# Ledger of designs, part 28: miniprotein binders against Guanine nucleotide-releasing factor 2 (C3G)

Target 1, 226 residues: Guanine nucleotide-releasing factor 2 (C3G), of Drosophila melanogaster (Fruit fly) (o77086r1339to1564)
Amino acid sequence: KSLEIAEQMTLLDAELFTKIEIPEVLLFAKDQCEEKSPNLNKFTEHFNKMSYWARSKILRLQDAKEREKHVNKFIKIMKHLRKMNNYNSYLALLSALDSGPIRRLEWQKGITEEVRSFCALIDSSSSFRAYRQALAETNPPCIPYIGLILQDLTFVHVGNQDYLSKGVINFSKRWQQYNIIDNMKRFKKCAYPFRRNERIIRFFDNFKDFMGEEEMWQISEKIKPR
Below, E stands for the ipSAE of ESMFold2; O stands for the ipSAE of OpenDDE; V2 stands for 0.75 times the mean of E and O plus 0.25 times the DockQ between their complexes.

## First folded at step 24 (miniprotein)

Design l1 (from e2 with R29L A85M R91N; at its last look DockQ between E and O 0.81; V2 from the best seeds 0.77)
Fold by OpenDDE base, look of step 24:
Structure l1 (fold): chain B 226 residues (1-226), chain A 120 residues (1-120)
Amino acid sequence: as target 1 above (226 residues)
Amino acid sequence: SIQDKLRELKERLEQLEKELRELEKRLSLDPNDEYLREAIEMLKWAIEMLDQAIQRLQNGDPEAIRLLKLALLWIEIALEFMKRMLRKNPNDEKVERLAERIKKLADELERIADELSRIL
């Protein structure tokens, strides 16, 4: 079941990721205007919904053992996602497990250690070095973490002028953009060989069944008072 | 020669850029104008990249291929901007024709780059 769930998550991610056009990521890096980048926004929204959905699935359970069982299930799904090179859903679920409302709850040592180990992939102190290395070693099919692509493109845009002087193109900027975009394009062309399972897809229900952050905190504090 | 093909392609791109700039002058400032402006700028970059590639090819510099790939990317992205413009204005035959011409040039450049990669 965990494998099948991971496969269906990956199919949904791939469908949305493939629809992102290169102009969208470039425009977003320039002005962060969501209206100009509808497919990018849908993909980002999907990521957030999945994270909130996972949080909500855990927090709605009244029994601590049931919560633990669900966390362990998500960890199993994450392991499959990682094997599938789906960093998007992997990080969405990680964001759920490492979220304040979830992380502050009492968990078995093994769960805490596994979540910590997953966080090492995206250690911000090393500028995502581990993730970048893993991505560089990854062969398609792959769903990358779009947040870092956007961050990198934004950094290139802010850090470099389009022209060095009047009429002189900044080739360095263009090469930096090329490297990022070419890598993204490499992953966009590859399909996952999974079959669509409508039952599981219906179970996800576009991950619309989630609680807001405030409600999640309220429930978390009710479970474990401050 | 490959150099002659690239020169011809560059000239055709320059003509396209000119036609797009003329189109820009006729359009009112709307969101579509932004896409057109982006496409024009990217074609401008591609033209300069092709120019440098041609110069490097004259010297037998293998870096010429990298510049062709760089140019190709920006032509492809320019095309994507034009497609966005078409989606907003599906009945604009002029934009459609220009987009088709850009696509043709991208395909030709890709073929040339592939050919060159076999020789160098």
Scores: ipSAE 0.858, ipTM 0.931, lowest interface PAE 0.5, mean pLDDT 92
Fold by ESMFold2, look of step 24:
Structure l1 (fold): chain B 226 residues (1-226), chain A 120 residues (1-120)
Amino acid sequence: as target 1 above (226 residues)
Amino acid sequence: SIQDKLRELKERLEQLEKELRELEKRLSLDPNDEYLREAIEMLKWAIEMLDQAIQRLQNGDPEAIRLLKLALLWIEIALEFMKRMLRKNPNDEKVERLAERIKKLADELERIADELSRIL
């Protein structure tokens, strides 16, 4: 039931996303001080935990056929996440499937092609053009990729002076910040219409059951030596 | 009418300037309060944006509406910074009252911007 799993992942993401305060992202873009951005930190940690959890779920399976079944299930989940505009979880799972320990294993050609096609959305070679186009066409509810919001705010901060001369405010800088923040606020206001399913939430177990990077590489190399 | 909105905007600008001066007085008692510093700076930006909005509206220029929306965002963010200061200083009745008055100003400015959008 990949749709239900995507819905519950999205509910968990939304709970954390709505708690992020605008001062947190502005201060983080300015000085990267984690002490001042606890809700933002929880959201980015959630992204990383989900990604490592997904990698671990695949790598812990001893049977190659079972690993393929799980990868295909994650692909189905990602398709649902994309349709419900949860870009953040979509990219967390994509990061898992495209990670070194997972990518280096031999997969069916269809799986390899699907993962490759999903990577096109996050292609950075044109300033994330595909993603930005998709987001521009997106109506709430939506959970955007927080990493790009932070990158954009950081670029605006470091790339523009606050004042053009003494006492003359740089309105261009303020408009650039406005466009990023206003769009984020639009998405924070709209709730997803899903109901909580405690059985699925317990299955996730807060995505805390994951292996470290070294252990994942060791298992990956045991499955496919060298 | 546009003339009524001009009068209202000038009154709100004067009120916001008064609240900014009170907030600056409060900061002088604790000059290293980063949250109040951020709020004050954003209110200074908003005041300049409002001043420019008034100038544009005198000529019926719809850019006034965009400048109002820009000012409103920064007032809202300034209020969020003041809320963070109040969480660390929950008994600061002066800042709490200032935040309440600034919120009322922001609500009125939003009403004015909405009415202007229907006229212009």
Scores: ipSAE 0.663, ipTM 0.867, lowest interface PAE 1.2, mean pLDDT 89
ESMFold2 (binder alone), look of step 24: mean pLDDT 88; pTM 0.894

Design l2 (from v5 with E24R R37E; at its last look DockQ between E and O 0.85; V2 from the best seeds 0.79)
Fold by OpenDDE base, look of step 24:
Parts: sequence; structure tokens; C-alpha cells
Structure l2 (fold): chain B 226 residues (1-226), chain A 120 residues (1-120)
Amino acid sequence: as target 1 above (226 residues)
Amino acid sequence: SIQDKLEELKERLEQLEKELRELRKRLSLDPNDEYLEEAIEMLRWAIQMLDRAIQRLQNGDPEAIRLLKLALLWIEIALEFMKRMLRKNPNDEKVERLAERIKKLADELERIADELSRIL
């Protein structure tokens, strides 16, 4: 069941990721305008919805044992996602488990250790070095974490002028952009060989069944008072 | 020669850029078509990259191939911007023709780059 869920998550991610056009990521890096990048925005929204959905699924459970069972299920799903190179859903679920409302709850040592180990992949203190290394070693099919692509493109855009002098382009800037975009293109061309399972897809229901952040905090504090 | 093919392709890109600029002047009634502006700018970049590639090729420098790949990317992205314009203006035959020409040039450049990769 956890494998099948991971496969269906990956299919949904792949469908949305493939629709992102290169102009969208370049435009977003320039002006952060979501309206100009509708497919990119849909992909980002999907990521957020999945994270909020996972949080909501855990927090709606009244029994601590049932919450633990669901967290363990998400951890199993994440392990499958990692194996199939779906970093998008992997990080969406990690964001759920490492979120304030969830993380502050009492968990078994093993769960805390596993979540911590997953967080090491995206350690910001090392500029995502572990993730970048893992991605470099990854063969398609793969769904990358789009947030870092956008961050890198934004960094290149802000840090470099378009022209060195009148009419002379900044080749360094263009090469830096090329390297990022070419890597993204490499992953966009590959499809996952999974079959669509309509039952599981319907179960996700586009991950629309989530509660707001404030409600999540309220429930978390009810479960474990400050 | 490969050099002659690249020079011809460069000239065709320059002509295409000029036509896009002319189109921009006509459409300038809507200052907000950023897609056309981006396409023009990227073609300009590609032209300069091709120019440098041609120069490097004269010296037998393998860097020429990398420059062609760099140019190709920006032509492809320019095409994607033109496709966006076309989606906004589906009945604009001129935009469609220009997009088709850009695609043709991208395909030709890819073939040339592949050919060069076999030689160098």
C-alpha cells in the first residue's frame, strides 16, 4: 500500500512537473510573478497542498497510537518516494512531519531520528549540499525539488548583470543559467512506468482536504499543551 | 563547410531578430508583451554565442560545440516565448510563421552541433 501510494503521488507530480515551461522558471526568477507562471504555480500549490493534507491527516486523529501509525506510514511512503527519485513529494511529506504543529508532539525516538535523518538531505546550513550531490547522482526518471531550482536561478539573476558592456552579453551568467536549466530539462523528458490507480487518486482528492495553519496549531496545542 | 552553415544560420537568426523587432514596433501599442521582448533578447544572446562559436571553430577549439549548445538553448527558449505569444494571439499568422522559422533554425543548429561533435 505504501509503495502504491508513492507511485500515484509520483504520477501526479510528474504530470504537473512536465507541464512547467522553461520561460516560467526564468520569469519567476526575475520578478516572482505567479500569474506569468501558471504551471509552475500549480506545481508549487500541489506541493503545499500535499504537505498540509499530510499534517491534517495526522492532526485529525484523536488517538496517539493512530497518529503514530500514520506518521510511520508516511515515513514508509517517503522511503519509497526517495527510491523512485521523487524529491518533490518526499520533501512535501518531510515538510509536514517537520512542521511545528507535528514536530512538537511526543513521538517515539525512532520516529524523531528518522525525520532528523531525512532533514539532513536538505540541510540549509550546507547550502543543500547533500541534496545536490544526491541529485547529481540521480538518473531519470526524477522529480526534483523545484524550490531550489528557483532559488538558484534567482541567485544567478540577482548576482549577475545581463551585459558586461554595451552589446556584450555576460556569458558567465548565461552558462550558469544553462547548467541549471539543462539539468531540469534532463528530468522533464522521462516518464515513470507506473499505472494510474483511480482509487488512490480519488483518495487523494487533489489533496484539497486540509485545515489551515492556525487550526493545525490549535489542535496541536490541544493535544500537547505548551 | 560547418563554418559556412553556421554563418548562414547566424544570418538567418539576425534577420529573424530584425523581423521580431519590427513586430514589436507594431505591437508596441501593447507595451506589456514581455514574451516578445524576452524572445528578441534571447535571440540576440544566441547570435553572439554563435559568433563566438564560429570564431572558436576556426581554431579547432572544442569549446565551439559547447557554445553551440548554449546558443541552441536560448533559441529553444525564445521559441517557447513565441509559443506563449501565439497562445495569447492564436489568429496571428505572422507570429506563427516566425515561431516556425525559429523552430527550423533550432533544429538545424542541433544537427550542426551533432555533426561537429562527431568531428571534434
Scores: ipSAE 0.818, ipTM 0.909, lowest interface PAE 0.6, mean pLDDT 92
Fold by ESMFold2, look of step 24:
Structure l2 (fold): chain B 226 residues (1-226), chain A 120 residues (1-120)
Amino acid sequence: as target 1 above (226 residues)
Amino acid sequence: SIQDKLEELKERLEQLEKELRELRKRLSLDPNDEYLEEAIEMLRWAIQMLDRAIQRLQNGDPEAIRLLKLALLWIEIALEFMKRMLRKNPNDEKVERLAERIKKLADELERIADELSRIL
């Protein structure tokens, strides 16, 4: 059922999220060196695999009614993910439903409206205002969207000098980093109270069963020619 | 007093940073010395944050509490960098002992910040 699927997705995310070390995030923001951030890499790969896996599950279905049924299932899963504060998986699945190959298929109006409303959470026109407000109101346990954490830390690094003059640190830079990192640490400390369900975990198969971008486009164009 | 405790902690942190800098000099060609370099810089930042916190506390300024939390974060991150160095060089007992002493300082600082938060 959708709740149990969301819980198991969240357990997998949490296992990877808690392993991310703060030095990895800081070093990545500074020089984008993947070799120094192995746990961060595994977590971001997981996000991408989940998104592509979801797209593939939809596109592989030959029947339009079955595709619609699966999209509605993913929407129900996303609602549960949002309620349990798993923003990372929520956005991975949103990215799948809003992807070009899937969005262009033109779904029933109800589906289109729900996806559009979900996209409001990540609207960037006000510096991700909706997401930041939601996160600020969120108590642990929570898995935040790692992409925005990395983006914020990168902007702080490139936009600020370490020192204002010889030996005098730039407190503004250190406060900006503090606000991002402290919140991430709060969420890393609190575990989700879910039990593993090995049948569901095996069904996910580490989200490895997905098509490449070109193959997905070819299938999408076969379903709805340009 | 709390201010006397903070002055003592700042002096201890200065000594620990000096010891880590001397150890880093010994390891300057070690492939893992970049982690110690990061840790040393973060301890230097924390020392300035403590110094400013002490100045603000002299005037009863609650900004002192925020500065203590800022210093604590960077000390904890410095420890994480030292732990990464130790994973690559697990037999370096001097770095390990320094990390333990810095951890004790961080724990004491956290208790002082909590106590100050209840007073102010």
Scores: ipSAE 0.710, ipTM 0.874, lowest interface PAE 1.0, mean pLDDT 88
ESMFold2 (binder alone), look of step 24: mean pLDDT 83; pTM 0.849

Design l3 (from v5 with E34Q; at its last look DockQ between E and O 0.96; V2 from the best seeds 0.82)
Fold by OpenDDE base, look of step 24:
Parts: C-alpha cells; structure tokens; sequence
Structure l3 (fold): chain B 226 residues (1-226), chain A 120 residues (1-120)
C-alpha cells in the first residue's frame, strides 16, 4: 500500500512537473510574478496542498497510537518516494512531519530520528549540499525539488548583470542559467512506468481536504498543551 | 569538413539575424508585448553566442560545440516565448511563420553541433 501510494503521488507530480515551461521558471526568477507562471504555480500549490493534507491527516486523529501509525505510514511512503527519485513529494511529506504543529507532539525516539535523518538531506546550513549531491547522482526518471531550482535561478539573476558592456552579454550568467535549466530539462523528458490507480487518486482528491495553519496549531496545542 | 560547417553556421547566423529583425519590427509596433521582448532578447544572446562559436571553430576549438549548445538553448527558450504569444493570439500567422523558420534553424544548428562532435 505504501509503495502504491508513492507511485500515484509520483504520477501526479510528474504530470504537473512536465507541464512547467522553461519561460515560467525564468520569469519567476526575474519578477516573482505568479500570474505569468500558471503551471509552475500549480506545481507549487500541489506541493503545499500535499504537505497540509498530510498534516491534517495526522492531526485529525484523536488517538496517539493512530497518529503514530499514520506518521510511520508516511515515513514508509517517503522511503519509497526517495527510491523512485521523487524529491518533490518526499520533501512535501517531510515538510509536514517537520512542521511546528506536528514536530512538537510527543513521538517515539525512532520516529524523531528518522525525521531528523531525512532533514539532513535538505540542510540549509550546508546550502543543500547533500541534496545537490544526491540529485547529481540521480538518473531519470526524477522529480526535483523545484524550490531550489527557483532559488538558484533567482540567485544567478540577482547576482549577475545581463550585459558586461553595451551589447556584450554576460556569458558567465548565461552558462550558470544553462546548467540549471539543462538539468531541469533532463528530468522533464522521462516518464515513470507506473499505472494509474483511480482508487488511490480519488483517495487523494487533489489533496484539497486540509485544514488551515491556525487550526492545525489549535489542534496541536489541544493535544499537547504548551 | 570544418570549413563546410563554418559556412553553414555563418549562413544560419545570417538567417537568424534576419528573423530577429522581423521580430524587432513587430516590437516597435507593440512595445508592451513582454513575451516578444523576452524572445528578442534571448535571440540576441543566441546570435552573439553563435558568433563566438564560429570564431572558436575557425581555430578548431572544441569549445565551439559547447557554445552552439548554449546558443541552441536560448533559441529554444525564445521559441517557447513565441508559443506563448501564439496562445494569446492564435491567428497571428506572421509569428507562426517566424517561429517555424526559427525552429528549422534550431534543428539545423543541432544537426551541425552533432556533426561537429564527430569531427572534433
């Protein structure tokens, strides 16, 4: 069941990721305008919805044992996602488990250690070095974490002028962009060999069944008072 | 021969410059078309990259192939911006024809790059 869920998550992610056009990521890096990047926005929204959905699924459970069972299920799903190179859903679920409302709850040592180990992949203190290394070693099919692609493109855009002098382009800037975009393109061309499972897809229901952040905090504090 | 490829590249450069001029004329009529502006800018970059590739190839420098790939990327992205223009204005036959010609140029550049990779 956890494998099948991971496969269906990956299919949904792949469909949305493939629709992102290169102009969208470049425009977003320039002006952060969401209206000009509808497929990129849909992909980002999907990421957020999945995270909020996972949080909501855990927090709606009244029994601590049932919450633990669900967290363990998400950890199993994440392990499958990692194996199939779906960093998008992997990080969406990690964001759920490492979120304030969830993380502050009492968990078994093993769960805390597993979540911590997953967080090491995206350690911001090392500029995502572990993730970048893992991605460099990854062969398609793969769904990358789009947030870092956008961050890198934004960094290149802000840190470099388009022209060195009148009419002379900044080749360094263009090469930096090339490397990022070419890597993204490499992953966009590959399809996952999974079959669509309509039952599981229907179960996700586009991850629309989530509660707001404030409600999540309220429930978390009710479960474990401050 | 490398010389034959040089002449082909020069011809493609000239053709690309011609297509750019047509887009620039259009921009003069609609200066607020952001997608057109982006496409033009990227084609300008690609032209300069292609020019440098030609210069490097004259010296037999394999770096010319990388520069061709760089130029090709920006032409492809320019085409994606032109596709966005066409989605907004699907009946724009002029832009469609320009995009088709530029796509043909991109395909030819890719072919030349592949052929050069076998020689260098």
Amino acid sequence: as target 1 above (226 residues)
Amino acid sequence: SIQDKLEELKERLEQLEKELRELEKRLSLDPNDQYLREAIEMLRWAIQMLDRAIQRLQNGDPEAIRLLKLALLWIEIALEFMKRMLRKNPNDEKVERLAERIKKLADELERIADELSRIL
Scores: ipSAE 0.873, ipTM 0.947, lowest interface PAE 0.5, mean pLDDT 93
Fold by ESMFold2, look of step 24:
Structure l3 (fold): chain B 226 residues (1-226), chain A 120 residues (1-120)
Amino acid sequence: as target 1 above (226 residues)
Amino acid sequence: SIQDKLEELKERLEQLEKELRELEKRLSLDPNDQYLREAIEMLRWAIQMLDRAIQRLQNGDPEAIRLLKLALLWIEIALEFMKRMLRKNPNDEKVERLAERIKKLADELERIADELSRIL
């Protein structure tokens, strides 16, 4: 069943990812104005909601063995997401398992080691080298980590002048943008072959059932006092 | 032949310059339209990219193909900005006709790039 859940998460991501228009990501890289990037905002908000939803599902369980069972289920879901090249949902769930309120709880060594292994994919200390290598080897269909796309476009915008001299465009800047955008377009063109399962979609309930950060910390500290 | 494609590229560049001038006239009527400003700037970039592609093609340099693809991306994005503008102002028949002409021009540039990739 973890495969079915991963497939439905991926369908939801793909629906939102496909709606993102290229002008939205370019304008966001310039001025971070949400009013002109509504589809991008929905996609990034979906990432956060899924992450907080997963944290809440774990923290609301009173019994330690039930919490461990749910963490193992999320790990299985993440393995399926990785295989189907859904890096965005994969990282949303990883963010949940690696969050402070969750990570500080006592887990079996096997769980702790698996989460640390998964974190190697997003290791920013080497400019996301592991992720970039994985993505370069990935064929569509794929949902890339949108956060890195936005970060790269922002760095290109901020770190390069638009013109080298009077009226002469900076071709290097335009090539850097081209490479990021062209790769994103390549992934937008391919659809996943999954069919919608309304029972599972209803179970997600748009990932809206989550706790705020303060409440999560309060529950985490009740489970394992400081 | 390469000379035939060079002449086609020069004609397409002149056509794009004409369409850009029409968009710039439209901007004077609505100077606060950010989508139109973005589209105009990207078409200006594409013109420089095409001009350089023509210069490279005169020497048989395959870099002309890469420059064509770069220009095509920015023309496509400019068209996306024009589409967003038209969604906000659907009665702007001049911009709609300009977008259609620019789209046809982009299709011709794509054909030229494909044919050059077989020659070079």
Scores: ipSAE 0.669, ipTM 0.866, lowest interface PAE 1.2, mean pLDDT 89
ESMFold2 (binder alone), look of step 24: mean pLDDT 88; pTM 0.899

Design l4 (from v5 with L9F; at its last look DockQ between E and O 0.83; V2 from the best seeds 0.79)
Fold by ESMFold2, look of step 24:
Structure l4 (fold): chain B 226 residues (1-226), chain A 120 residues (1-120)
Amino acid sequence: as target 1 above (226 residues)
Amino acid sequence: SIQDKLEEFKERLEQLEKELRELEKRLSLDPNDEYLREAIEMLRWAIQMLDRAIQRLQNGDPEAIRLLKLALLWIEIALEFMKRMLRKNPNDEKVERLAERIKKLADELERIADELSRIL
């Protein structure tokens, strides 16, 4: 069932998210050194695996009706993920449905319109205003979109000097970093009240069963030639 | 009273400055320790934040609470960098003891911040 699947995806996200150490995100924002941020890397890899896994589940189906059934199932899962404040899995699945190999296939207009409406949350206009507003109104528990946290920390680091003059720290830079990190800490502390379901976790199989991008494009072009 | 909290603040700042000097001494024995460098820099930031918080508290300015929370975050992050250093050097009793004292100091400053939130 869609609610239970969303709950289990959220438990997996939370396990990886809570392991990310604050030094990892700060060091990554400075120089993107992956060897000093192993837990962060596992979390972002999980995001990508989940997205590719979802794309593969759809593209492997030969029957167009079965593909539509699976897309509608993912849409239902995404609605539950949004309600439980799991923005990370929500965006991973949205990225799958809006990916080139999937988007270019002919879908019912209702499906296309739903996917388009979900994209409004991640609209980059006005510096992701819709997402930031939603997050500001969100109470824990929550799994935020890590990509924006990293982007914000990177922009603060690059766009501000550490000191205004010899020995005088740049308080504005320290406050900007504080606001980003404090919000991340708030969400790391709160646990979701869901119980682990080993049957569903085993079904996910760590989201490792996915096709590479070249294979996905080849299948997409076979379904709808150009 | 606010005056009692102001004196308590000054004592904690002096204690933090002492711990920072001990960390700087430890770094001089291994100047390439990147995690200790990060921790020391963040503690230096926190000291300036606490100095400004004291100035604001002398005038009853609630900005003192915001500055204290800012300092507490950077002390916490500094402790996390020290923990990463200790994973590389698990037998460094000096750094471990210093981290424990800084953690106690942070806990005391957090209590003061909570109490000031009710007053100001």
Scores: ipSAE 0.708, ipTM 0.879, lowest interface PAE 0.9, mean pLDDT 89
Fold by OpenDDE base, look of step 24:
Structure l4 (fold): chain B 226 residues (1-226), chain A 120 residues (1-120)
Amino acid sequence: as target 1 above (226 residues)
Amino acid sequence: SIQDKLEEFKERLEQLEKELRELEKRLSLDPNDEYLREAIEMLRWAIQMLDRAIQRLQNGDPEAIRLLKLALLWIEIALEFMKRMLRKNPNDEKVERLAERIKKLADELERIADELSRIL
């Protein structure tokens, strides 16, 4: 079941990721305009919905043992996602488990240690070094974390002028962009060999069944008062 | 000779640059077409990259191959912007004509890049 769920998550992610056009990520890096980048926006929304959905699935459970069982199930799914090189859904679920409303609840030591170990992959204090290394060693098929691609492109855009002088292009800027885009393109061309499971896809229901952040905090504080 | 071919490619690039400048002059009259502007700018970059590649080849520098790859990416992206332009302006004959001109320029630049890659 956990493997099949991971496969279907990966299929949905791949369908959305392949639709992102290179102009969308370049335009977004320039002006942060979501309207100019509809496929990119749909992909990022999907990421957020999945995270909120996972949080909601845990917080709606009244029994602590059932919550723990669900967290352990998500951890199993994440392990499969990581093996599939699906960093998008992996990080979406990690964002759910490491979210304030979830993290502040009392968990078994083993769960806390597993979540901590997963967070080491995306340690921002090291500029995502572990993630970048893992990605560099990854062979297609792969779904990368789009947030870092956008951050890197934005950084290149802000940090470099388009032209060095009148009529002379900034080759350094173009090479930096090339390296980011070429890596993204490498992953866009590869399909996952999984079959669509309509039952599991219906179970996800486009991850629309989630509660707002304020409601998540209210439930979390009700479960474990401050 | 290889040198004669490289000079021919330079001349072809110069002609394409002139055509691109004429397209850019038209763009200056309609500042609202962001996709066309981006496509033209990226083709300009590709021309400069190919020109630099030719210069490197003339000097026997193997880094020329990397510049060809760089140029090809930006030609590809320019074509993607052109497709966006067409989708935004369906059934606009003026936009279609502009897209055809951009495609023709892009195709010629790709041909130059491919031919240069065979010399390497």
Scores: ipSAE 0.859, ipTM 0.933, lowest interface PAE 0.5, mean pLDDT 92
ESMFold2 (binder alone), look of step 24: mean pLDDT 86; pTM 0.871

Design l5 (from v5 with K83Y; at its last look DockQ between E and O 0.92; V2 from the best seeds 0.78)
Fold by ESMFold2, look of step 24:
Structure l5 (fold): chain B 226 residues (1-226), chain A 120 residues (1-120)
Amino acid sequence: as target 1 above (226 residues)
Amino acid sequence: SIQDKLEELKERLEQLEKELRELEKRLSLDPNDEYLREAIEMLRWAIQMLDRAIQRLQNGDPEAIRLLKLALLWIEIALEFMYRMLRKNPNDEKVERLAERIKKLADELERIADELSRIL
């Protein structure tokens, strides 16, 4: 059932999210060096694998009707993920449905309209205003979009001097960092009340069964020639 | 009372300054230790945050509580950097003892912040 799938995706995300250490995100904001941020890397890799896994599940189906059934199931899963405040998996699946190889296929108008409406949440115009408003209204538990946290920390680092004068720290910089990190820590504290279901977890198989970008494009072009 | 919390904060600030000096001495033995450098810098920030918290508390300004929470965040992150250094060098008993004392300082500062929240 799509609710159970969303719950298990959320448990897996939460396990990886809670392991991210604050030094990792701060060091990444300074240097973008992946060697010092292994737990952060595992979390971002998980996002990408889930997205590619979903694309592959759709593209491997030869029958157009079966592809539509799978897209509709992913849409149901995404609606559950949104209700449980799992923005990470929600955006991973949205990225899959809005990817070039998938989007270019001819879908029913209802599917196209739902995907377009979901994209409004991640609209980057006005500095992700829609997403920031949604997050501000969100109570824990929540898995936020890590990409925006990293972007904000990077901009604070680059845009602010560390000291206002010799030995006098820039409190404004430290408060900006505090607000970002404190919010992240608040979401890390609260666990989801879901029980682990090993049958569903085994079905995911760590989302590792996916095709590369080139293969997906070739299959997409075979389904709908350019 | 607020005066009691003032005296406690001044004592904790002096303790943190002592621990920072010990970490700076330890860093001089291995000046390229990135994790200890990060921890030391963040403790320097926390000292200035505590100093300002004391100044605000002298006037009963609730901004002192916010400044304590700011200092606590950076002390906690400094400890995380020290724990990362200790994972790479688990036999460094000096850094381990310093981290333990700094952790106790952080716990005491959190208690002070909680008590001030009920008073102010």
Scores: ipSAE 0.737, ipTM 0.896, lowest interface PAE 0.9, mean pLDDT 90
Fold by OpenDDE base, look of step 24:
Structure l5 (fold): chain B 226 residues (1-226), chain A 120 residues (1-120)
Amino acid sequence: as target 1 above (226 residues)
Amino acid sequence: SIQDKLEELKERLEQLEKELRELEKRLSLDPNDEYLREAIEMLRWAIQMLDRAIQRLQNGDPEAIRLLKLALLWIEIALEFMYRMLRKNPNDEKVERLAERIKKLADELERIADELSRIL
């Protein structure tokens, strides 16, 4: 069941990721206009919805044992996602488990340690070094974390002029962009060999069933008062 | 021969420059077309990269093949911007023909680059 769920998450992610056009990520890095990048926006929204959905699934459970069972289920799914090189859904679920409303709840030591170990992959203090290394060693098929791609492209855009002088292009900027885009393209061309499971897809229901952040905090504080 | 391939690259460069001029004429008519503007910029970059690659290859620098790959990427991106234009205006036959010609040129450039990579 956990494997099958991970496979279906990966199929949904792949469908959305492959639709992202290179102009969208370049435009977004330039002006951060979501309207000009509809496929990119759909992909990022999907990420957020999945995270909020996972949080909601945990927080709606009244029994602590059932919450723990669900968290352990998500951890199992995440392990499969990681093995599948689906960093998108992996990080979406991680963001749910490491979210304030969830993290502040009392968990078994083993759960806390697992989540901590997963967070090491995306340690921002090291500029995502562990993630970058893992990604560099990854062979397709793979769904990368789009947030870092956008951050890197934005950084290149802000840090470099398009032209060095009149009529002379900045080759360094173009090479930096190339390296990011080429890596993204490498992953876009590869399909996952999974079959669609309509039952599981219906269970996800496009991850639309989620609570707002304020409601999540309210429930969390009700479960564990400050 | 390497020289023959370089001449082929020069011919394709000239053809790309011609297509760029046609796009620039189009932009003069619609200066607010963002996708067209981006396509032109990307193509302009690609042309400059291709030109430099040819010059360096002529001077015996085999590493200049990397510049061909760089140029090819930016031609591809230019085409993707043109396809966005066509999605907004599907009946624009002129843009469609331009995109088709540029795509053909890109395919030819890729072929030549691959052939050069085998020789160098």
Scores: ipSAE 0.731, ipTM 0.881, lowest interface PAE 0.7, mean pLDDT 92
ESMFold2 (binder alone), look of step 24: mean pLDDT 88; pTM 0.900

